VHH binders against p91247. Designs and how they scored, part 36

Target 1, 277 residues: p91247
Amino acid sequence: MAVDMIVEPKWVVQNFGNIRILDASWTFKPKADVAEYKAKYYNKFGVGMNELKNPEYLAEHINGAAHFNFDIAYYPSEDERFTLYTPEEFSSYVKRLGVFNGDHLVIYGRGKDGGMAAASRAYWTFRYYGYTTVSVLNGGIEAFKLAQGVVQSDSKAEGIRCKDAIHFPIGEVCAAKGFKKKTDCDQAFAAKGIKVGDTVVISCGIGLSASAICLAAARSGIVAKLYNGGVHELAYKAPQHLNMRVTLLLHAITVLRCTYIHFTFLYAIVIKIERIV
Key: E = the ipSAE of ESMFold2; O = the ipSAE of OpenDDE; V2 = 0.75 times the mean of E and O plus 0.25 times the DockQ between their complexes.

## First folded at step 12 (VHH; framework vhh_rezetamig_d1)

Design y8 (at its last look DockQ between E and O 0.16; V2 from the best seeds 0.00; counts 0 for: pae E 11.7 > 2, grease 26.1 > 24.2, SAP .807 > .668, placed apart)
Fold by OpenDDE, look of step 12:
Structure y8 (fold): chain B 277 residues (1-277), chain A 130 residues (1-130)
Amino acid sequence: as target 1 above (277 residues)
Amino acid sequence: QLQLQESGPGLVKPSETLSLTCTVSGGSISSGSYYWGWIRQPPGKGLEWIGHIYYSGSTYYNPSLENRVTISVDTSKNQFSLKLSSVTAADTAVYYCAAESAFVISPEELLKLISGYDYRGQGTLVTVSS
């Protein structure tokens, strides 16, 4: 059964016993060594869950929530910080989080923008693996606490810019307390020349801001695709295709090669795909 | 492998409603991995996007056709359909049902998209004539 992509804190409170809550809180840190990670943690989820703890999650999380830890749910590779496991491998991890088939997953984050970037990345990850009943808690843990009569506050980071690409700050679709209203997001997209019927590819440094923007775009009826791995990967693998149909992408990729070194959570690049239709 | 097949009448009278169905195999409409859409190509013209539907029932239409288009999904039959009302000769075209990746796209999928590849049917000609 279809569910809302974004749910409000009150709804979560009302449905608390009928949903599986996941904490997707993640704080930026340097990329782990690929070889070391492979040796220690790759597909060794039990070990990862024991050794790779998140202090924020441990300090405070929604009751009953499991930590969907980006340091475990993904693995570092040569080109990507958050490489996706095989479905079988990912399933092994998800089972360890106490997620069962058919569960309505509600994912939340914390911090800047109500944690919508991290929550949204987790969202599309589950969608990628075929989970159909997944929602993001709007406003994250802080909004949830407020809905129960409890209060706390957030922090800030800087974004990536690419020439000849549409620069889209996460702040256009997110505010301090979570996602902006759909109507506000609609206007934000329209202001950038993005409209229903367009197909856009969205990318950022490690996919966090882009994830949030993709989710907002989807809500607005825009076909938005999150490119996992960064646009720079396409420049490496198939530059000829980029020259043929996506001129803007090439320019963006050139800039991204330089900017991907600086992991920022504030900006995503939006690339409109030229289609025959 | 995802496969799509269009079905429906090849002839429609003016002012009537064009109705087509797309049968999906090799994948589930309910997976949430795709938007399920319709496109058409009039003779001698380029492809035109009609609209699409998500498994949740959310629909998005070409503004030029929005008032006449209805797209629906039947998850139990793994099908989705197109209705275009008040047709005229201008609606004569080869109609294609198609699937487009939703939310997440792999490098391979992106390359396909850039190359103009999508999951779509072989197309069905619909002629509007009295």
Scores: ipSAE 0.035, ipTM 0.414, lowest interface PAE 4.4, mean pLDDT 80
Fold by ESMFold2, look of step 12:
Structure y8 (fold): chain B 277 residues (1-277), chain A 130 residues (1-130)
Amino acid sequence: as target 1 above (277 residues)
Amino acid sequence: QLQLQESGPGLVKPSETLSLTCTVSGGSISSGSYYWGWIRQPPGKGLEWIGHIYYSGSTYYNPSLENRVTISVDTSKNQFSLKLSSVTAADTAVYYCAAESAFVISPEELLKLISGYDYRGQGTLVTVSS
């Protein structure tokens, strides 16, 4: 489906959890030495992301936005400051930013022109590689803040994405006489899309159901972490790791549990963590 | 504080078994507070989870490696081990042993999930060649 080339801050606020946001901020600096860059950073995206931090991005960015860093996404060459990688190399970089096929990407910048020059360059780079569901945020982070959009500060540029928030009844792993046998629990987790090797954070209103589900998950080979906070705390304390869909689901589940308090002992919320870097 | 150290041969011949041991200090393997695991990073590639064991005795392996991998514990020596059979050049990597706590006290601790494990050894390069 076609998307608008330019989107307004209010639209972005309204669609926050249904888009993937990239910060394209770039701070003017002299061209890096070509040979030095090639030795240290060329096609070494993890190293670049660890060493080539942008202070303006770290100090403030739109909540949940990863940094599309020009000093990493491109390389300097004899003829160009920002030489394009092959499609395969570029794809490996943007996967580290949490970009998945089918996402509606919204790119923004900052500064005197609302960052439109930097955001536009990133926009055309994505289109060059065939990614067409991409838009530029009009007016950048400054306009977004004026529209009361949520921003954060962060020392990490690496992407982490909560894939899903899964309602998990304790009865999926327990019966009247205790835990179900391991093979039944393996199947129960698989039916919910939770498999061996997944990392999950498990929470409930008072921690009783989550504790039992954590034990069953560990027996099934799932890296299960018992979260001793309320589900609602994730939505406001760690929004940089949630998308809008997950945020809305967590709020709806929290409201439902407050309304139907007698059911809180029977259910937990399982949050799948995708480690992208 | 918990500390992990890998040990084992740095060179393994093709078709043989890669064998590594992780020595745990500053804590007990039998405490039940941790997942005890192995991960690896082939040269120029991303991290790959190999498998883990939990205090309940459950052992689970990456499906792509499942028929070649064994993870075990020796509680008397406070060690756990990796054996990977029938190795090829594709198994050349830096191997890390790791422990990850089963508890996340707050959302602020979620940053630890980005690195994979709460405690990780320094890593040991294992090269598969003749």
Scores: ipSAE 0.000, ipTM 0.281, lowest interface PAE 11.7, mean pLDDT 76
ESMFold2 (binder alone), look of step 12: mean pLDDT 82; pTM 0.833

## First folded at step 13 (VHH; framework vhh_rezetamig_d1)

Design z1 (at its last look DockQ between E and O 0.01; V2 from the best seeds 0.00; counts 0 for: pae O 16.6 > 2, placed apart)
Fold by OpenDDE, look of step 13:
Structure z1 (fold): chain B 277 residues (1-277), chain A 131 residues (1-131)
Amino acid sequence: as target 1 above (277 residues)
Amino acid sequence: QLQLQESGPGLVKPSETLSLTCTVSGGSISSGSYYWGWIRQPPGKGLEWIGWIYYSGSTYYNPSLENRVTISVDTSKNQFSLKLSSVTAADTAVYYCAAESPEFVITYEELAKLISGYDSRGQGTLVTVSS
């Protein structure tokens, strides 16, 4: 049976023993050095899991939840902050998280927008790799706690301006407590001229906000593709949608080997396309 | 070389909680190299998987036992433990602590098939449930 893309805290509490929970919490930090990361952590998930700890996760997480750590689940490249491993490599990591094929994964986050950006990113990732029973916990860990869920502690930017693109703030589909109602999201999409039947590409700075919007779009029946590489991928695959200023900025950043693109992660762009490429 | 040793009472009364500890030597539980868990073999029956725990605290239990099973880790002591509540005669078995590399764990069904193929396993301890 198809699982709901977004599940409510009460549901998670009720089904706590029948699901596999993943914490997708990620604290923003600069992109790691590509060469260094490759040397130390690339496809060395055991090492990564030992050395790349998340203080927030350690301080508090849903009971039994494993940390789907973005610093480990992905690797940095020149063009992407969260480059995707091969399916085989990713599978190796997922196994280390205690996830079995066929598990109903429930992924949550924390912080702004209830952590929906990170959770949705993880959701997208699992779907990308062919996992079919994956859900996002609406509202993240805070909502879960309010629903009397059990938690534990282990001691263990100028916005993207694109020509002919629809600017779509994450706030249209997310609020402080998580995703808005489907009906509200439907309305938000409609207000921007996005409707069921459209095929769209969604992109943002580094792919987080876009992930949330992508998930919301999917829930609303809109076929959406996420640009994993964010604005970099957009620049590479669809430069025509970028204004000259942004294009120049990206080129300048490339030339300067600056790996830090400080884009405001407050909104994504939605590009209508004829087909997903 | 990784070594595992079970310890705990060999006799438990019905309705009580079975408690076992596994002491790990030759390796650290915190290394992330293994799932740590328990299996058992009732007299005259095959091996049954009970559950795993990862050093991070992530657990995975046999669905048939999940309501009664608690596995925990103590990284400071390099130990992990099993608690099985509300025991009956059906819980009489030789209990083994085991370590399994995560790379070999794909699905529950596959795990169940690999019960005989653990990377490391203790010698086992008999626990009898009797009044």
Scores: ipSAE 0.000, ipTM 0.179, lowest interface PAE 16.6, mean pLDDT 80
Fold by ESMFold2, look of step 13:
Structure z1 (fold): chain B 277 residues (1-277), chain A 131 residues (1-131)
Amino acid sequence: as target 1 above (277 residues)
Amino acid sequence: QLQLQESGPGLVKPSETLSLTCTVSGGSISSGSYYWGWIRQPPGKGLEWIGWIYYSGSTYYNPSLENRVTISVDTSKNQFSLKLSSVTAADTAVYYCAAESPEFVITYEELAKLISGYDSRGQGTLVTVSS
């Protein structure tokens, strides 16, 4: 379906769960040496994403937004600062950002003039490659914050859309007066496919929702472990001593980098441990 | 090294009580180092936890089995037991006894132990419910 070229901050806040957001922030810097860039980063998107960080994006970005980084999405050539990759190469890059066909993309910038120049450049880049369900957020992150939009800080967040994650809101086990009755919590866990004797590892960003869910699960006879580190820690630890089951768990945890749902609830990530006989 | 061994009849008639014993060696049930439990795997299906007992006698049962399950310990024999009453063909499964760490909060190192299967289970015993 056709989408508006420019969307207003209030609309983005109201449609937050139905869109994929890209931060197009770019900080002025001299053109990189062409030979050095080609040797180190050209068509090596994983390397670029690991090494070419933008401090403004890491310090603050719209909740769940991935960084469409101009220093990665394009390459410098003798004649151009931002030379376009082939469609196949570009597709490989944006899939690493969690962008897939059918998503409604919303691109924003920051700073001078609401970052409209950078956001517009990214917008036209997607149009060039035939991706038409794309919009620019009018006024950038600054206008989004004025409309009471939720932002986050993340040292390593490159957004990947969660697939098949068990999203468990604290409201499933708690009400205003404390924990819900055991029988209500038993049913909440069963509705999510979590049974007595299942071993689950529960994590979230702040640890409070996960802690309450672990206690409710223990009361229901579920073997619940509260992971002390965040999912981000597991995604980046070297798997030097990792066996196959730990590899599968880290893969599952990595794909659970969720699009955040703001306002009323914190969500925990619940991972069932499959034990091999 | 902690070792667990299931024992009991391999054939149980419908409506009777399935009874299994797990003998623990290489460690003590009274140490408080583990929850002691039973799991089962019906043919062609995933693992289902039946319940746990802590050395104090506290039990935690699968709600779907709660009315039919009793797990008990005998610290003097270093054994724990499962009784499942009123069995049907749906209770045919490989039954395992198992030990699980009581750690509530885990670090990366403890997660790696959990995933590697470092905490022990028995080799399993097939129990068939049939006339």
Scores: ipSAE 0.012, ipTM 0.291, lowest interface PAE 9.0, mean pLDDT 73
ESMFold2 (binder alone), look of step 13: mean pLDDT 79; pTM 0.813

Design z2 (at its last look DockQ between E and O 0.01; V2 from the best seeds 0.00; counts 0 for: pae O 14.3 > 2, unsure alone 60.4 < 65, placed apart)
Fold by OpenDDE, look of step 13:
Structure z2 (fold): chain B 277 residues (1-277), chain A 131 residues (1-131)
Amino acid sequence: as target 1 above (277 residues)
Amino acid sequence: QLQLQESGPGLVKPSETLSLTCTVSGGSISSGSYYWGWIRQPPGKGLEWIGYIYDSGSTYYNPSLENRVTISVDTSKNQFSLKLSSVTAADTAVYYCAAESPEFVITYEWLAKLISGYDSRGQGTLVTVSS
């Protein structure tokens, strides 16, 4: 049976575990230079996802939602603001958002008209690419909140969902010329609720960002264990902190010695644990 | 080269269970290299992903069909199967088995290409639900 094109917030709350939620929020900005965009971001979704952040999404989004970012999902051309990628290219992006075939996608927006314009644009896009189980959340994030839905604030990579993890960008402890001052790092850790005496594990995609954060943490007197294997090791040793589907996907990727997931992981996750395993 | 072939009855009565099998050759189902899935296309309609099985037993189904779908693997025969219970006329379609790389999210347009020409899909089998 076809899913409803428009779903109500209450329904989304009730079905929260059985749907894939996408935030289609877009902040208006002038059209990017076509040549510049082509050079920097065209079909370079990893780069786009790292550099083209949406402050509204980062400030608040539905729990577990990935950001379907119009600045990445489309590219500017001479004739169009949002030119469509090829199916293969688009698929590459969608993969990075953690979307699987058969997922019931629920797309929402925010702002004017409850974000229905953006959500509907995204809806149209997925339908264009042949997705059949797609819905728009009526009223957007505000309506969802009113329906007592759970929202979060973080800078997580959209393709990986970690429960009970603190997302900690390397930029919190490093600047362009190296490590920030100890005092700045101390403040950064404190702001995330990480304190001296905590037992924490730090992990990232391939271990690089996590390494830097571990060093900074050590300087601040915070004892942390680095998962050298990155998110893959986390998936094996502490799967409870990951979305189950993501965990399984990571396992599959690991078996295939694929590095696809590593390109999007430019932040570390910090997990507070009672005992390091 | 991975090859897939659908097999099963072309006619099913309403309320009965549709059963199809996909035989895989050129690769092992137990290798974990692919998600093994089923898709269908009703006459005059678009493609619909039914579900897939991976990691030697984990399954994901289309929410629209979840209560009626069962996908299983027989590693001894290098096959995986689809069962769709309580069928109606709406379940009349060409059914395809397909393999999906963990590195790639298959769009429905891509699936269309897969159905038409890629090696990691079956030729499709028509299943008609009729009394």
Scores: ipSAE 0.000, ipTM 0.206, lowest interface PAE 14.3, mean pLDDT 78
Fold by ESMFold2, look of step 13:
Structure z2 (fold): chain B 277 residues (1-277), chain A 131 residues (1-131)
Amino acid sequence: as target 1 above (277 residues)
Amino acid sequence: QLQLQESGPGLVKPSETLSLTCTVSGGSISSGSYYWGWIRQPPGKGLEWIGYIYDSGSTYYNPSLENRVTISVDTSKNQFSLKLSSVTAADTAVYYCAAESPEFVITYEWLAKLISGYDSRGQGTLVTVSS
């Protein structure tokens, strides 16, 4: 489906749940040493995302926006500051930002002229790779705030505690012949501290155990949300209603991939949502 | 938990040097775990990155400010500092010191700290440049 090249702040506020937002802010800095960058960051997107951060993005960004970081999305060469990766390499980076084929992507910048230069460069980069369902937010984060759009800071984001990440074996709700009786499943959820009215996010390595647990939870009156991705893709499609701290929790589960995969044939990860402060 | 606190004068005369210090507690500035830096927000404008320093002494400055900015560390006092020379009214802003946190988790305890415990900047201090 064709999308507008430029979208207005009010449209973005109105369509917030139907789009994927990227912050294209770039902070001026000297070109990195080519050899040093190649050794440490080239095609090592996880390392770059861990070590190459933008302080303006961390201090304030549109709620739910991931950072499309020019210091990661491109690499320096002798001839260029921002050399393009191969399509496969670039795809690997943007999947870590939660961008998947078919999403309507909205890119914004900040500062002078609404950050339109940085946002436009990111826009054309996506177009270069054949990603055409992409728009630029007119006027950047400043115009978005004037339209009463919600922004956040990672230092002020609400968090959850790890003790609420519950290992839930499929055998608690299923037997060889199918689902256990409702009363048995109600007890299993209660024994794990999950009650009627709780909101939970349920995931596993291949999604089959999580699907069964979601059905059993629904029968027990628990609000369950299924994340049906692979472990290293777990954070790419986080539900829009989750705050940034829950999104970071899903990223951290991806880091534990080998341990998580080993247990996912018999278990799902159930995350009970709890706000702090 | 890591805590950052800005200190320094709230008023600076034009053409003088703005000098701020960030005191780090709950961790060591020389641990090699963080980039240490400064950000500012002029009245009615967005945040502007000033620069960062890694504990090895490597600095990264905003090109628009690089001729006027110096960031330094004092490991013995667990502090890092900002000096911005030749200030004008355009340099009036809230100034923040900041630490960049890691993006990955290797333990369950570490995951809890990533969610609940890291603060990537200080409280901020207003510096006014008055003529």
Scores: ipSAE 0.000, ipTM 0.101, lowest interface PAE 14.3, mean pLDDT 70
ESMFold2 (binder alone), look of step 13: mean pLDDT 77; pTM 0.790

Design z3 (at its last look DockQ between E and O 0.10; V2 from the best seeds 0.00; counts 0 for: pae O 15.0 > 2, unsure alone 62.5 < 65, placed apart)
Fold by ESMFold2, look of step 13:
Structure z3 (fold): chain B 277 residues (1-277), chain A 131 residues (1-131)
Amino acid sequence: as target 1 above (277 residues)
Amino acid sequence: QLQLQESGPGLVKPSETLSLTCTVSGGSISSGSYYWGWIRQPPGKGLEWIGYIYDSGSTYYNPSLENRVTISVDTSKNQFSLKLSSVTAADTAVYYCAAESPELVITYEELAKLISGYDSRGQGTLVTVSS
């Protein structure tokens, strides 16, 4: 049977012996030099695990959680910050974390909005490799410690609007303690003209904000596709053979003048797929 | 490769219930990775989604139809179904069953293929509401 995409802290406590927990904490930093990373860390997971430690994970994490470290699980390339390894290479990394076929994985983050952006990125990465028995812990380590999800908070985003693409701030679906209630997210999508049954492509600068929005959209019954290449790559590679309407939607992203932080943490671009007979 | 096949009566009288079944092969409804759904195309018009069922339990319906639509799944037969009540001539259409998933799209070439069409749908079945 499928597992829930999002699980609550109390469920995780009750199921401690039956799940494998991963901490997806990531601290923003400039993209590593591609040549230097390749020489020192590429496909050298043991070296990375010994040298690229995350202080927040070391200071505190859910008991038994291994660290799914974005600085190790992915590698930088010319076009992408978080380039995906081959399935065989990725499998080698996650086995070092104690992840084995058949385990129910539960992934969490920390910090702003319960760390849902990072946790969601890791979630979609596992699904890309065919690992579907995976869930995100709602509200991250903070909610796990606190256990009370009472408040729905407004999260403000600043940015330049794009006429042909839907500007979607992460704060529409996330608050300080994790994802907002499903009904609040349903309303946020509807307010942007995105409804149950729509198919959308979601992208942002490095794929973190878009990951969280994509997971919330899936919970709301929206068929969401997460684009790993980022909004700038998408705009640059506009295909000459797509119909004019679809081409215009894809090119609308090029009119955005958002800062790198804005793309990473504040919003994503949502493109509704127009069905063609 | 996932294959979908619609079945059911091609003619339904006004005010009755339209009932269709989709048989899935090449994959399992119980995989939990897909929305299993129904789309229709009225004569001379564009496609209109009807609704989806996710993980063989939760349903998501087009608001304009939701008080008349039921989508259900039978995991033992690897099938899902559509019931649309109180039909009128406006419900005459080609009905398609479809499979959709949220997923990571890695390259622009993959995105271009996705944008160009809905490859994960059945052949379609015409249902006429008459007399």
Scores: ipSAE 0.005, ipTM 0.383, lowest interface PAE 10.0, mean pLDDT 74
Fold by OpenDDE, look of step 13:
Structure z3 (fold): chain B 277 residues (1-277), chain A 131 residues (1-131)
Amino acid sequence: as target 1 above (277 residues)
Amino acid sequence: QLQLQESGPGLVKPSETLSLTCTVSGGSISSGSYYWGWIRQPPGKGLEWIGYIYDSGSTYYNPSLENRVTISVDTSKNQFSLKLSSVTAADTAVYYCAAESPELVITYEELAKLISGYDSRGQGTLVTVSS
């Protein structure tokens, strides 16, 4: 059965016993050392779940919600902050979260933009792995609380310019309390020349903001592809869309160990393509 | 490289069931790496998505065809099939099997819209519904 991509807090409260809730809250951290992570946590989900705790989640989360922890659900690589595990590996992790086949997953976040970036990233991830009944809680935990839901306790980035890229801030589709109305998002896309029928690639620094924009685009009927690796993946897969400076910078960054590039991309880039490749 | 090939009867009588098979080569259906789908193009009309199968048997169908469509996988033969029941003249079309990587889409609805953007697609087979 098709579920709504975005669900409102009231709906979640009403359906609280019939859904599996996941907290996708993530606090921004510098990219972990690739080698160290590989040694300590790669495909060692038990260890990760024990050692990589999120203080915000522990302090307060929706009752019964499991933490979909980005520090565990993904692993760092040279080109990606959130590299995807194999389906088998990911399934192993998801099982540890108490998610079963057929569950209606409702994913929420917190903080800026109601946590929609993180929630949408998680949403994208589950859809990537073939989960069909997945929704994002609009407005995150804060909105949920306002709806009388039950909760419990337990840097100077040079702007990447892409050729023919549309700069699309997350604020166009998200507000403090979550996603804007579909109609508002529709207008935002239209204002940028993005229309239903277009095929677009959406990318950002590490894939969070782009995830939210992708979900909004999907809701608006716009076919979009998310590059998991963000701008790095874009550089690798579609260098023709990047200016030479960006390409050089990315290559230099790859050489200099990306550990220090604080991609505070508050915006995503949208690239119109004829075909999703 | 993934290759897909449609096979089945080119003629089906009204009210009968259209059956097509897609043979996949260059990759395994059981790998879960792709959504395996069917699309069609009626004469003089645009492409229409029919549906796809994923995640070891989960299916998503075009709502307009949902009651008549069945997509299944035979992993032993590395094939997936389409059945369309109660066919009419309106079901006359070139039918294509296709494969799409999960990484290309966020929603299954959007996947369905990637009619021309599949990673791999067969050459197509004409199926005519006629008495």
Scores: ipSAE 0.000, ipTM 0.206, lowest interface PAE 15.0, mean pLDDT 79
ESMFold2 (binder alone), look of step 13: mean pLDDT 77; pTM 0.795

